VH-VL binders against S-adenosyl-L-methionine-dependent tRNA 4-demethylwyosine synthase (TYW1). Designs and how they scored, part 8

Target 1, 149 residues: S-adenosyl-L-methionine-dependent tRNA 4-demethylwyosine synthase (TYW1), of Arabidopsis thaliana (Mouse-ear cress) (q8rxn5r50to198)
Amino acid sequence: GKIFFISQTGTAKALAQRLHELCASNDIAFDIVDPHSYEPEDLPKETLVLFIASTWDGGKPPKNGEFLVNWLGESAEDFRVGSLLLSDCKFAVFGVGSRAYGESYNAVAKELSSRMIGLGGLEMIPVGEGDVDDGELDRAFQDWCDGVI
Short names: E, the ipSAE of ESMFold2; O, the ipSAE of ESMFold2 at other seeds; V2, 0.75 times the mean of E and O plus 0.25 times the DockQ between their complexes.

## First folded at step 1 (VH-VL)

Design x7 (framework fv_bexmarilimab)
Fold by ESMFold2-Fast, scan of step 1:
Structure x7 (fold): chain C 149 residues (1-149), chain A 125 residues (1-125), chain B 108 residues (1-108)
Amino acid sequence: as target 1 above (149 residues)
Amino acid sequence: QVTLKESGPTLVKPTQTLTLTCSFSGFSLSTSGVGIGWIRQPPGKALEWLAHIDWDDDKRYNPALKSRLTISKDTSKNQVVLTMTNMDPVDTATYYCARTKYDILTGYYRGMDVWGQGTLVTVSS
Amino acid sequence: EIVLTQSPGTLSLSPGERATLSCTASQSVSSSYLHWYQQKPGKAPKLLIYGASSRATGVPSRFSGSGSGTDYTLTISSLQPEDFATYYCQQYDNLPYTFGQGTKLEIK
């Protein structure tokens, strides 16, 4: 499997590293992947992908995830691609954000989930939502990890 | 398959009200980021943007025509309706509806990716 | 109202040649709101490029867009017979969302 981190400041990347360690301790092999170095056309070859995604001002993805996120949006709307593109792909998404940003709270994570489902992906658990400002980020993340592992 | 089709009268008399319907399939206006725009093109002339309506019922109108235009949607019927009052011969044009995409992740409109075939409306006495 | 001026008005080229089409705005436009469309006679426009440089789904790699501020360019690196059409730029930044007058690509 692969763990994708979409991160500017490193919070999502640090959580991806923690998830990788948790998976390894349970004998589950994952590769941590920066989306900027990944070809989105290879996504249909994946059987299991996990996303940990930050949302920036205005609901924007961090730069390292921008191409992948936009590619998923385009593919989900392309009638030629169809709803079966990612039918062999199981996935889960954890969002890192702040409720202080209102409507933008975890917008990237929510949109990733929606697009993956639209392309036939199988969501293992509902989108996890962590708030960096509420002191509960670690708990929300652990609860999501317990659901996915 | 995503398709849009315009329907309505092809001949309108001056001072009458024009009502055009855009019927679509292969997507829903309940989907976040999706909208429908109306554009017209007089014979041999440039494209002119008229109005759009988004999934959340947000409406925008060309300011020059705003007093004459009303746009509405019926999500359950997969239809968007444009009404234009007080028609004049200069309003003779091919009228198009097109799907608009608002990119939730970036907050930008990403253009109009699928268009109907257009319907020619002639305004004449 | 933002006026978009396209140049040249008509461009006559042969298949295999490179086409460069310009769109100049009367005031600065965010590149994220500049789009390019292709229209063939008797048909509806088709989206080619959105946000100045992003190819729409299914658009061949020979089409590329660039630019910022008031100056935008659409490039077709090696013209195919099906590329001879009229091309329009549009800004979706300020109401009314205006189109250029079009550049007609015609076979030499």
Scores: ipSAE 0.000, ipTM 0.480, lowest interface PAE 18.8, mean pLDDT 84

Design x8 (framework fv_bexmarilimab)
Fold by ESMFold2-Fast, scan of step 1:
Structure x8 (fold): chain C 149 residues (1-149), chain A 125 residues (1-125), chain B 108 residues (1-108)
Amino acid sequence: as target 1 above (149 residues)
Amino acid sequence: QVTLKESGPTLVKPTQTLTLTCSFSGFSLSTSGVGIGWIRQPPGKALEWLAHIYWDDDKRYNPALKSRLTISKDTSKNQVVLTMTNMDPVDTATYYCAHKTSYSYGHEGYYFDYWGQGTLVTVSS
Amino acid sequence: EIVLTQSPGTLSLSPGERATLSCTASQSVSNSYLHWYQQKPGKAPKLLIYGASTRATGVPSRFSGSGSGTDYTLTISSLQPEDFATYYCQQYYSTPYTFGQGTKLEIK
């Protein structure tokens, strides 16, 4: 499996490292992947992917995730091609955001989940929603990890 | 500016419970990514990690000793406490507490950057 | 658990010589989680190198680290008297966080 981090300030990346440690301690093999260095066309070859994604101002992903997020959006809305591209892929998403941003709260994580489902992916657990401002980010993340592992 | 200091009994009888306190200054255990670990070293032997507590109260224990260990924190007092039950002479060691740094731009801080001076605990009949 | 094996167990060298210390992991680890500590008799360990190759603050340039996967190396060019100590590698990749058994650098 693969753990993708979409991160600007390093919070989502740090959580991805922590998740990787938890998986390794349970004999589950995952690679930590920067989406900027990944070809989205290879996503149909994956059987298990985990996303940890930050949301920036305006509900936009950090730059390292832009190409992947845009590719998923375009592919999911192409009505002329087979729409079960990711039918062999299990996935889960954890978002890092802030409720202070209103409708943009964890928008990237929610978009990733929606697009992955639209392409036939199987969501293992509901989107995890972390809030950097509520003092509960790490507890929300641990609860999500317990659901995934 | 970061300092840690271990305190507790230096002599323990077999079967008794050991309680050690790590008192620290120069950082907050409320900062995301910060943690405190306990590591011991028997005389002339290698280092052995015992337990770790993170800013979010996530606790990790060495599986070999998990049934005997409890770690807790008191953020208001800047203290982390380790208890170890059923002490045995083989548990004679210098016990250290060590700081894991906060998450920051470009690194996750998963290493022990500052250590206490250590406290020697002797278990004798 | 991941077992870290250090070699040699003891290295006897003279000041000015080059020291090469090895650490082999029983399983592949990410190099971001492999660290080296220096310990002098009666003292606490001191962080020397983290993430396989990054020197900790204040560590002299004669210390360098390298490696990936299962094989890691600590090199000390031109040994100084204060470098004679025990060196431990450590992985923070998965719990339990383990240390190697140590390599003791001693004066010949």
Scores: ipSAE 0.005, ipTM 0.523, lowest interface PAE 12.9, mean pLDDT 85

Design x9 (framework fv_bexmarilimab)
Fold by ESMFold2-Fast, scan of step 1:
Structure x9 (fold): chain C 149 residues (1-149), chain A 124 residues (1-124), chain B 108 residues (1-108)
Amino acid sequence: as target 1 above (149 residues)
Amino acid sequence: QVTLKESGPTLVKPTQTLTLTCSFSGFSLSTSGVGIGWIRQPPGKALEWLAHIYWDDDKRYNPALKSRLTISKDTSKNQVVLTMTNMDPVDTATYYCAHRLEYSSSFGKWFDPWGQGTLVTVSS
Amino acid sequence: EIVLTQSPGTLSLSPGERATLSCTASQSVSSSYLHWYQQKPGKAPKLLIYDASSLESGVPSRFSGSGSGTDYTLTISSLQPEDFATYYCQQYNSYSYTFGQGTKLEIK
């Protein structure tokens, strides 16, 4: 399995490392992956993918996630790509954002979920939504982890 | 109100290192989402992207030229510096710096506005 | 890397005519990463169209862009004297930026 982090300030990356440690303690092996160094065309070969994604101002993904997010958007809207491209892929998404940004709150995580579903991926649990400003980020993340593991 | 201007040597000998400075006004490179890129154009040929630097010091380089390029910023002076090593006559070009705003588009990556450009000739 | 091929290399037209400039990518590119620039001799390029079809502020409405996948078009509905220039398309993919070789629009 792979854990992708899309991170601006390091929060999503730190959470990915915590998830990796938690999985390892339960004898589950995952690779932590920076999407910047990953070939999105290999995504259909994955059977289990976890995303931890922050959202930048204006609802945009951090730079290390731009290529992957845009590739998923293009593939989801390309009529030549069947709705079963990712049918063998189980996934889950956790978003890191702030409610102070209104409609952009966890927009990247929600877009990732929508695109993965549109391409045939199986969402294991609903998108987790963490808010860095509410003091509940760690609790929201732990609740999401409990649903994934 | 946004302006950029390139400065540096106009004549460089083969094997020397080129150092160009982009001086700008009307915006701050400490503003989230703001960046500056360098693009060159050999006489009569197409534009070629060289490097970017952003407010958070994130740097991106043309993979074909990465080993020869270094980009840095001095936010207190409103300057971005590009260094290119081992210059060759084929590197003769007009060098431009240009403004980039990350979240002003629908995932687009474009350059606007541009500096006036500086012609660098590489000749023995 | 993705190669952008512009056609024609030179387009000779008269004021008042419609100009259609093409940009073809060697593989599919996102319309969100396809942009058009205008460059006059001795001057820096100027952004005209971003995200394939969005008109930059201050650019006259006679300019329009369209396309998706591998085929993109810049259209000027009624040429004015100041429109005779070289036009470049630009894309982003695989962590790299590339420009087409340009189309020179010249007076007939």
Scores: ipSAE 0.000, ipTM 0.471, lowest interface PAE 16.7, mean pLDDT 82

## First folded at step 2 (VH-VL; framework fv_tezepelumab)

Design t7a (from t7 with heavy chain K57N; at its last look DockQ between E and O 0.33; V2 from the best seeds 0.00; counts 0 for: pae E 18.1 > 2)
Fold by ESMFold2, look of step 2:
Structure t7a (fold): chain C 149 residues (1-149), chain A 122 residues (1-122), chain B 108 residues (1-108)
Amino acid sequence: as target 1 above (149 residues)
Amino acid sequence: QMQLVESGGGVVQPGRSLRLSCAASGFTFSSYGMHWVRQAPGKGLEWVAVISYDGSNKHYADSVKGRFTITRDNSKNTLNLQMNSLRAEDTAVYYCARLKYSGSYYTAFDIWGQGTMVTVSS
Amino acid sequence: SYVLTQPPSVSVAPGQTARITCGGNNIGSKNVHWYQQKPGQAPVLVVYDDSDRPSWIPERFSGSNSGNTATLTISRGEAGDEADYYCQVWDSSSDLVVFGGGTKLTVL
């Protein structure tokens, strides 16, 4: 399996490392992946993918994830890939956002989930919604992790 | 060996129907988009129809819209083309072809069948 | 609506290089694919994505694409290369397939 972190300030990366350690302690092998160096055309080959994604002002992904997010959007519109491109792929998404962004709150995580489902991916649990501006981020992340494992 | 084998061609009068089949072997059929391409005697290649790997998306050339239906059965590794209201202009060798699997890229047809001949004689 | 233009025929002497062109408006921004069809046979993919070659196709086959012209190049032409050659793109506005009219290559 793969754990993708989409991070600008390092918060999503730190959570990805924590998830990786938790999975290892449960004998679940994952690779932590920076999507900047990942070839999106390889995603249909994956059977288990976990995303931890930040959203910043304007609802845009951090730069390290822009290519992958854009690729998912383009793939969902391409009739040649079909709606089952990712039908063998189970996934889960945890978002790191801020309620100060209003409608952009965790927009990247929500877009990822929508696109993965639209391409046939099997969502393991609902999108985890973390808020960096309150004391609930670690609790939300822990609850999401418990649901994934 | 990856292979596509067409069947169901023949001679038919204008206005009649014909159903073509394409049997796939040697690869995971359900992972690939599939096409029909035809070639009238002495003429070039003409694209006919496409169906996505799961069957959820279908597109047709204008010359066959409303008359032809592309379908697939992934449990039987079979691609089909139902051809209704046939015309003399539909006389051609019909090939099935596999879309090279590549996610969001506009890719090539990397495997072709041998073709089956359809003749529409008035 | 997108149109590809190929010369109807090209002739080369044995051992010489054949160049088959495929013209299209801004074709350099598209992925161009090339197929060889020998008489009585199904088409065979020889070049895809402008310049990539399937592993079973000899290195004598190569491709390029820039501006309004894509070119299939067959070096050291031989009798076994006599065939019809088709270029093909996807029309990005309709997501439909477009073939060129085909080029008959003769090796004298």
Scores: ipSAE 0.000, ipTM 0.498, lowest interface PAE 18.1, mean pLDDT 84
Fold by ESMFold2 at other seeds, look of step 2:
Structure t7a (fold): chain C 149 residues (1-149), chain A 122 residues (1-122), chain B 108 residues (1-108)
Amino acid sequence: as target 1 above (149 residues)
Amino acid sequence: QMQLVESGGGVVQPGRSLRLSCAASGFTFSSYGMHWVRQAPGKGLEWVAVISYDGSNKHYADSVKGRFTITRDNSKNTLNLQMNSLRAEDTAVYYCARLKYSGSYYTAFDIWGQGTMVTVSS
Amino acid sequence: SYVLTQPPSVSVAPGQTARITCGGNNIGSKNVHWYQQKPGQAPVLVVYDDSDRPSWIPERFSGSNSGNTATLTISRGEAGDEADYYCQVWDSSSDLVVFGGGTKLTVL
């Protein structure tokens, strides 16, 4: 399996490291991956993928994940690709956002989930919605982790 | 057995219309993008139109744009081509074809129908 | 508009190797697909993504793609291989599908 972090300030990366440690303590092997160095064309070969994704200014993905997120969006709208592209892939997404962004709250995580489902991916649990401003991020993350593991 | 069967071809005068249909069986039709490809008598293959698996995206060859409309009904496993303002140059066998999932972003046409003949003459 | 160029015909003796070319500007950066069409029949996919083969197509069909030329190779040609062969690519910039003009393969 792979854990992708999409992070601007390091919060999503730190959560991805916590998830990796939790998986290891349950004898579940994952590689933690910076999507900046990941070849998106390999994604159809993945069978288990976890995303920890923050939303940046204007609802945009942080720079390290921009290429992967854009690739997913382009693939989901490409009429030359069938709905089976990711049909062998199970996934889950946890979002790191702020309600101060209104309609853009966790936009990247919601887009990831929508695109993965549209390409045939099997969503393990609902998108986890973390808010850096409400003091409940850690609890929301732990609840999501419990559902994934 | 995976199968595509076209129908609706015939002989028509220029300026008239025809509607082609393609019935799919033996696979999950709603998971695949679909195409129309035509072949004039004695000539090569010419792509006509494509529709995405959910019908949300459609594209046409320049030679038919504005005159032809591709549609699908996933509840009936059918692909359709409405051909308006027909011209002599539209005379061809029309094939429906399915996109192959190849593990790459771009793919081929792996399942073809037998074709239906459209003749446009004055 | 992107153009694929094929020779109109190729002739080989039985048992010999046939090579059918598909020329295009920088075709090596594209995924090339090949179809066989016998008289009165629909096309059949024989090679896709440059060099991959459907499981029902004999191993003696193979493909390559580099630079400005893609090639379909048919080893140990048989009379049953007589057909028209078409190469095809997608032009992602215009969302167009492009076919070559076709090559008639004759086996004595």
Scores: ipSAE 0.006, ipTM 0.567, lowest interface PAE 9.5, mean pLDDT 86
ESMFold2 (binder alone), look of step 2: mean pLDDT 93; pTM 0.947

Design t7b (from t7 with heavy chain T107D; at its last look DockQ between E and O 0.03; V2 from the best seeds 0.00; counts 0 for: pae O 18.0 > 2, placed apart)
Fold by ESMFold2, look of step 2:
Structure t7b (fold): chain C 149 residues (1-149), chain A 122 residues (1-122), chain B 108 residues (1-108)
Amino acid sequence: as target 1 above (149 residues)
Amino acid sequence: QMQLVESGGGVVQPGRSLRLSCAASGFTFSSYGMHWVRQAPGKGLEWVAVISYDGSKKHYADSVKGRFTITRDNSKNTLNLQMNSLRAEDTAVYYCARLKYSGSYYDAFDIWGQGTMVTVSS
Amino acid sequence: SYVLTQPPSVSVAPGQTARITCGGNNIGSKNVHWYQQKPGQAPVLVVYDDSDRPSWIPERFSGSNSGNTATLTISRGEAGDEADYYCQVWDSSSDLVVFGGGTKLTVL
């Protein structure tokens, strides 16, 4: 499996490292991947992916994940792409956001989940919704991690 | 051309107030979080405050909390810093700075003004 | 309160490579940004997100970040590179912006 971090200021990257350590302590091997260097066309070959994704104000993905997120959006809306493209892929998404952004709260994580499902991916658990402003981000993340395994 | 221009600096006595302004042009101001960063003469950069793109979220350095207020007016493309109860240690060049990514809260500062000098001296 | 530590000064001969370090506990988990400031001027972003450059910054400027150390590397140092350099992160636990203390680069 792969853990993708989509990070602007390092929070999602730090959480991805924490998830990787948790998985390793449970004898589950994952690679941490910066999506900037990942070829999106390889995603249909993945059987298990975990996303830790930040959302910016205005709902845009951080730079390191922009190409992957846009590729998923284009694929999900392209009638030439089968709805089963990712049918062998299980996934889960944890979002890092702020409720101060209103409708943009965790928009990247929610969009990512929607796009993966639309391409046939199997969502393991509901999108985890972290809020950097409520002081409970670590607890929300831990609860999500417990649900993944 | 993207530009930030600070104004409102000056020489004031301790305990007085000043209001700094930062005029933005050349980009969609209302899509960006904005910061104030200061630099005392001969010293390093010190972050002062942040305001989110719509003004709903604000944070302050402990050294200014309760004395400074950051605000913005997106209809006028202006960022403001109201500085009350000024102290000698507030003497610095004050820069306004834009976050690099649109709508981001946690990012690099890709556009800086040239700064405005505030001197607080008895 | 998260702390970033930079050496106060670094000196290199012209044409040589300068390396400016930024130390922080587990800084490799953070996105590190670097600014150049020449005397009497505003800071200029030279590296962001550890290793990316604004389009106007020469590729001689590069960055890396792992473990407890981020590094700004300036290849083929020139007199025009003389400046103070600051590293910066966000500490998401405290919602604070943290700058390093700055490093004065001298090219002689």
Scores: ipSAE 0.000, ipTM 0.518, lowest interface PAE 15.5, mean pLDDT 85
Fold by ESMFold2 at other seeds, look of step 2:
Structure t7b (fold): chain C 149 residues (1-149), chain A 122 residues (1-122), chain B 108 residues (1-108)
Amino acid sequence: as target 1 above (149 residues)
Amino acid sequence: QMQLVESGGGVVQPGRSLRLSCAASGFTFSSYGMHWVRQAPGKGLEWVAVISYDGSKKHYADSVKGRFTITRDNSKNTLNLQMNSLRAEDTAVYYCARLKYSGSYYDAFDIWGQGTMVTVSS
Amino acid sequence: SYVLTQPPSVSVAPGQTARITCGGNNIGSKNVHWYQQKPGQAPVLVVYDDSDRPSWIPERFSGSNSGNTATLTISRGEAGDEADYYCQVWDSSSDLVVFGGGTKLTVL
């Protein structure tokens, strides 16, 4: 499987590394992937994908994940792309956000989940919602990890 | 191991018909739009036709409209090109090609077959 | 119909930078894709969306697009780069595909 981090300040990347360590301690092998260097057209070949994604600047994805997020968003509107493109892919998403942004709270993670489901992906657990401002980010992340593993 | 393999090329006389097939493997064929592109000997690439993933939408180059029909059979992972009323100018290597998904509704061709030769000669 | 214009040939010395142009009216507003075709082979995608590379294409292949000209740049040119190169866009007004006429790159 693959763990994608979509990160502006490094928080989502650090959580992805922690998830990787947890998977390794349970003998589950994952690759940590920076989506900037990932070819989105390979995503239909993946069978298990985990996203750790932060939301930045008005609900927008961090730059390292912009192409992947936009690719997913546009795929459902292209007549040459099938609505079952990701039907063999199981996935889960954990969002890193702040409730201070109101309706933009974890917008990128919620969009990722919606797009993956719309393209036929199989969501393993509900979107994890982390808040960097409430002092419980670590607990929320651990609970989400326990549900994935 | 994603692969496209064309077949059905050959030598035919003008006015006759020929059917090309493209067999897909290593990816979910029914999720991708598909194209035919041709190349006359010693010449450049010429786009021929496109078909949507479910076969509901098709577009053709003006040079082949009304004579060629693109179809697909998703249960057999096969793209087809029915070529009627063939002319000498249809002589070319015919490639099938898959769309790449990146950054827009309109995209590049990331997977190509090796081509099949069609010669129309009297 | 939309037209893409390429020089028919470009020559570079080994180790030098090759630049292949693709001209079109307001091509800077379009996503430009580039293909390499070696003799007897199918085309291979080398650059897409003006400047992005498939993961298997070396970093010495790069692209740019502005105004009326898109450019494929191949740094440190080598004999293995000798091929025909085609630019390609979609004509959004007709939903049709347009290829340039091709450029033969020679490394001498």
Scores: ipSAE 0.000, ipTM 0.499, lowest interface PAE 18.0, mean pLDDT 85
ESMFold2 (binder alone), look of step 2: mean pLDDT 94; pTM 0.953

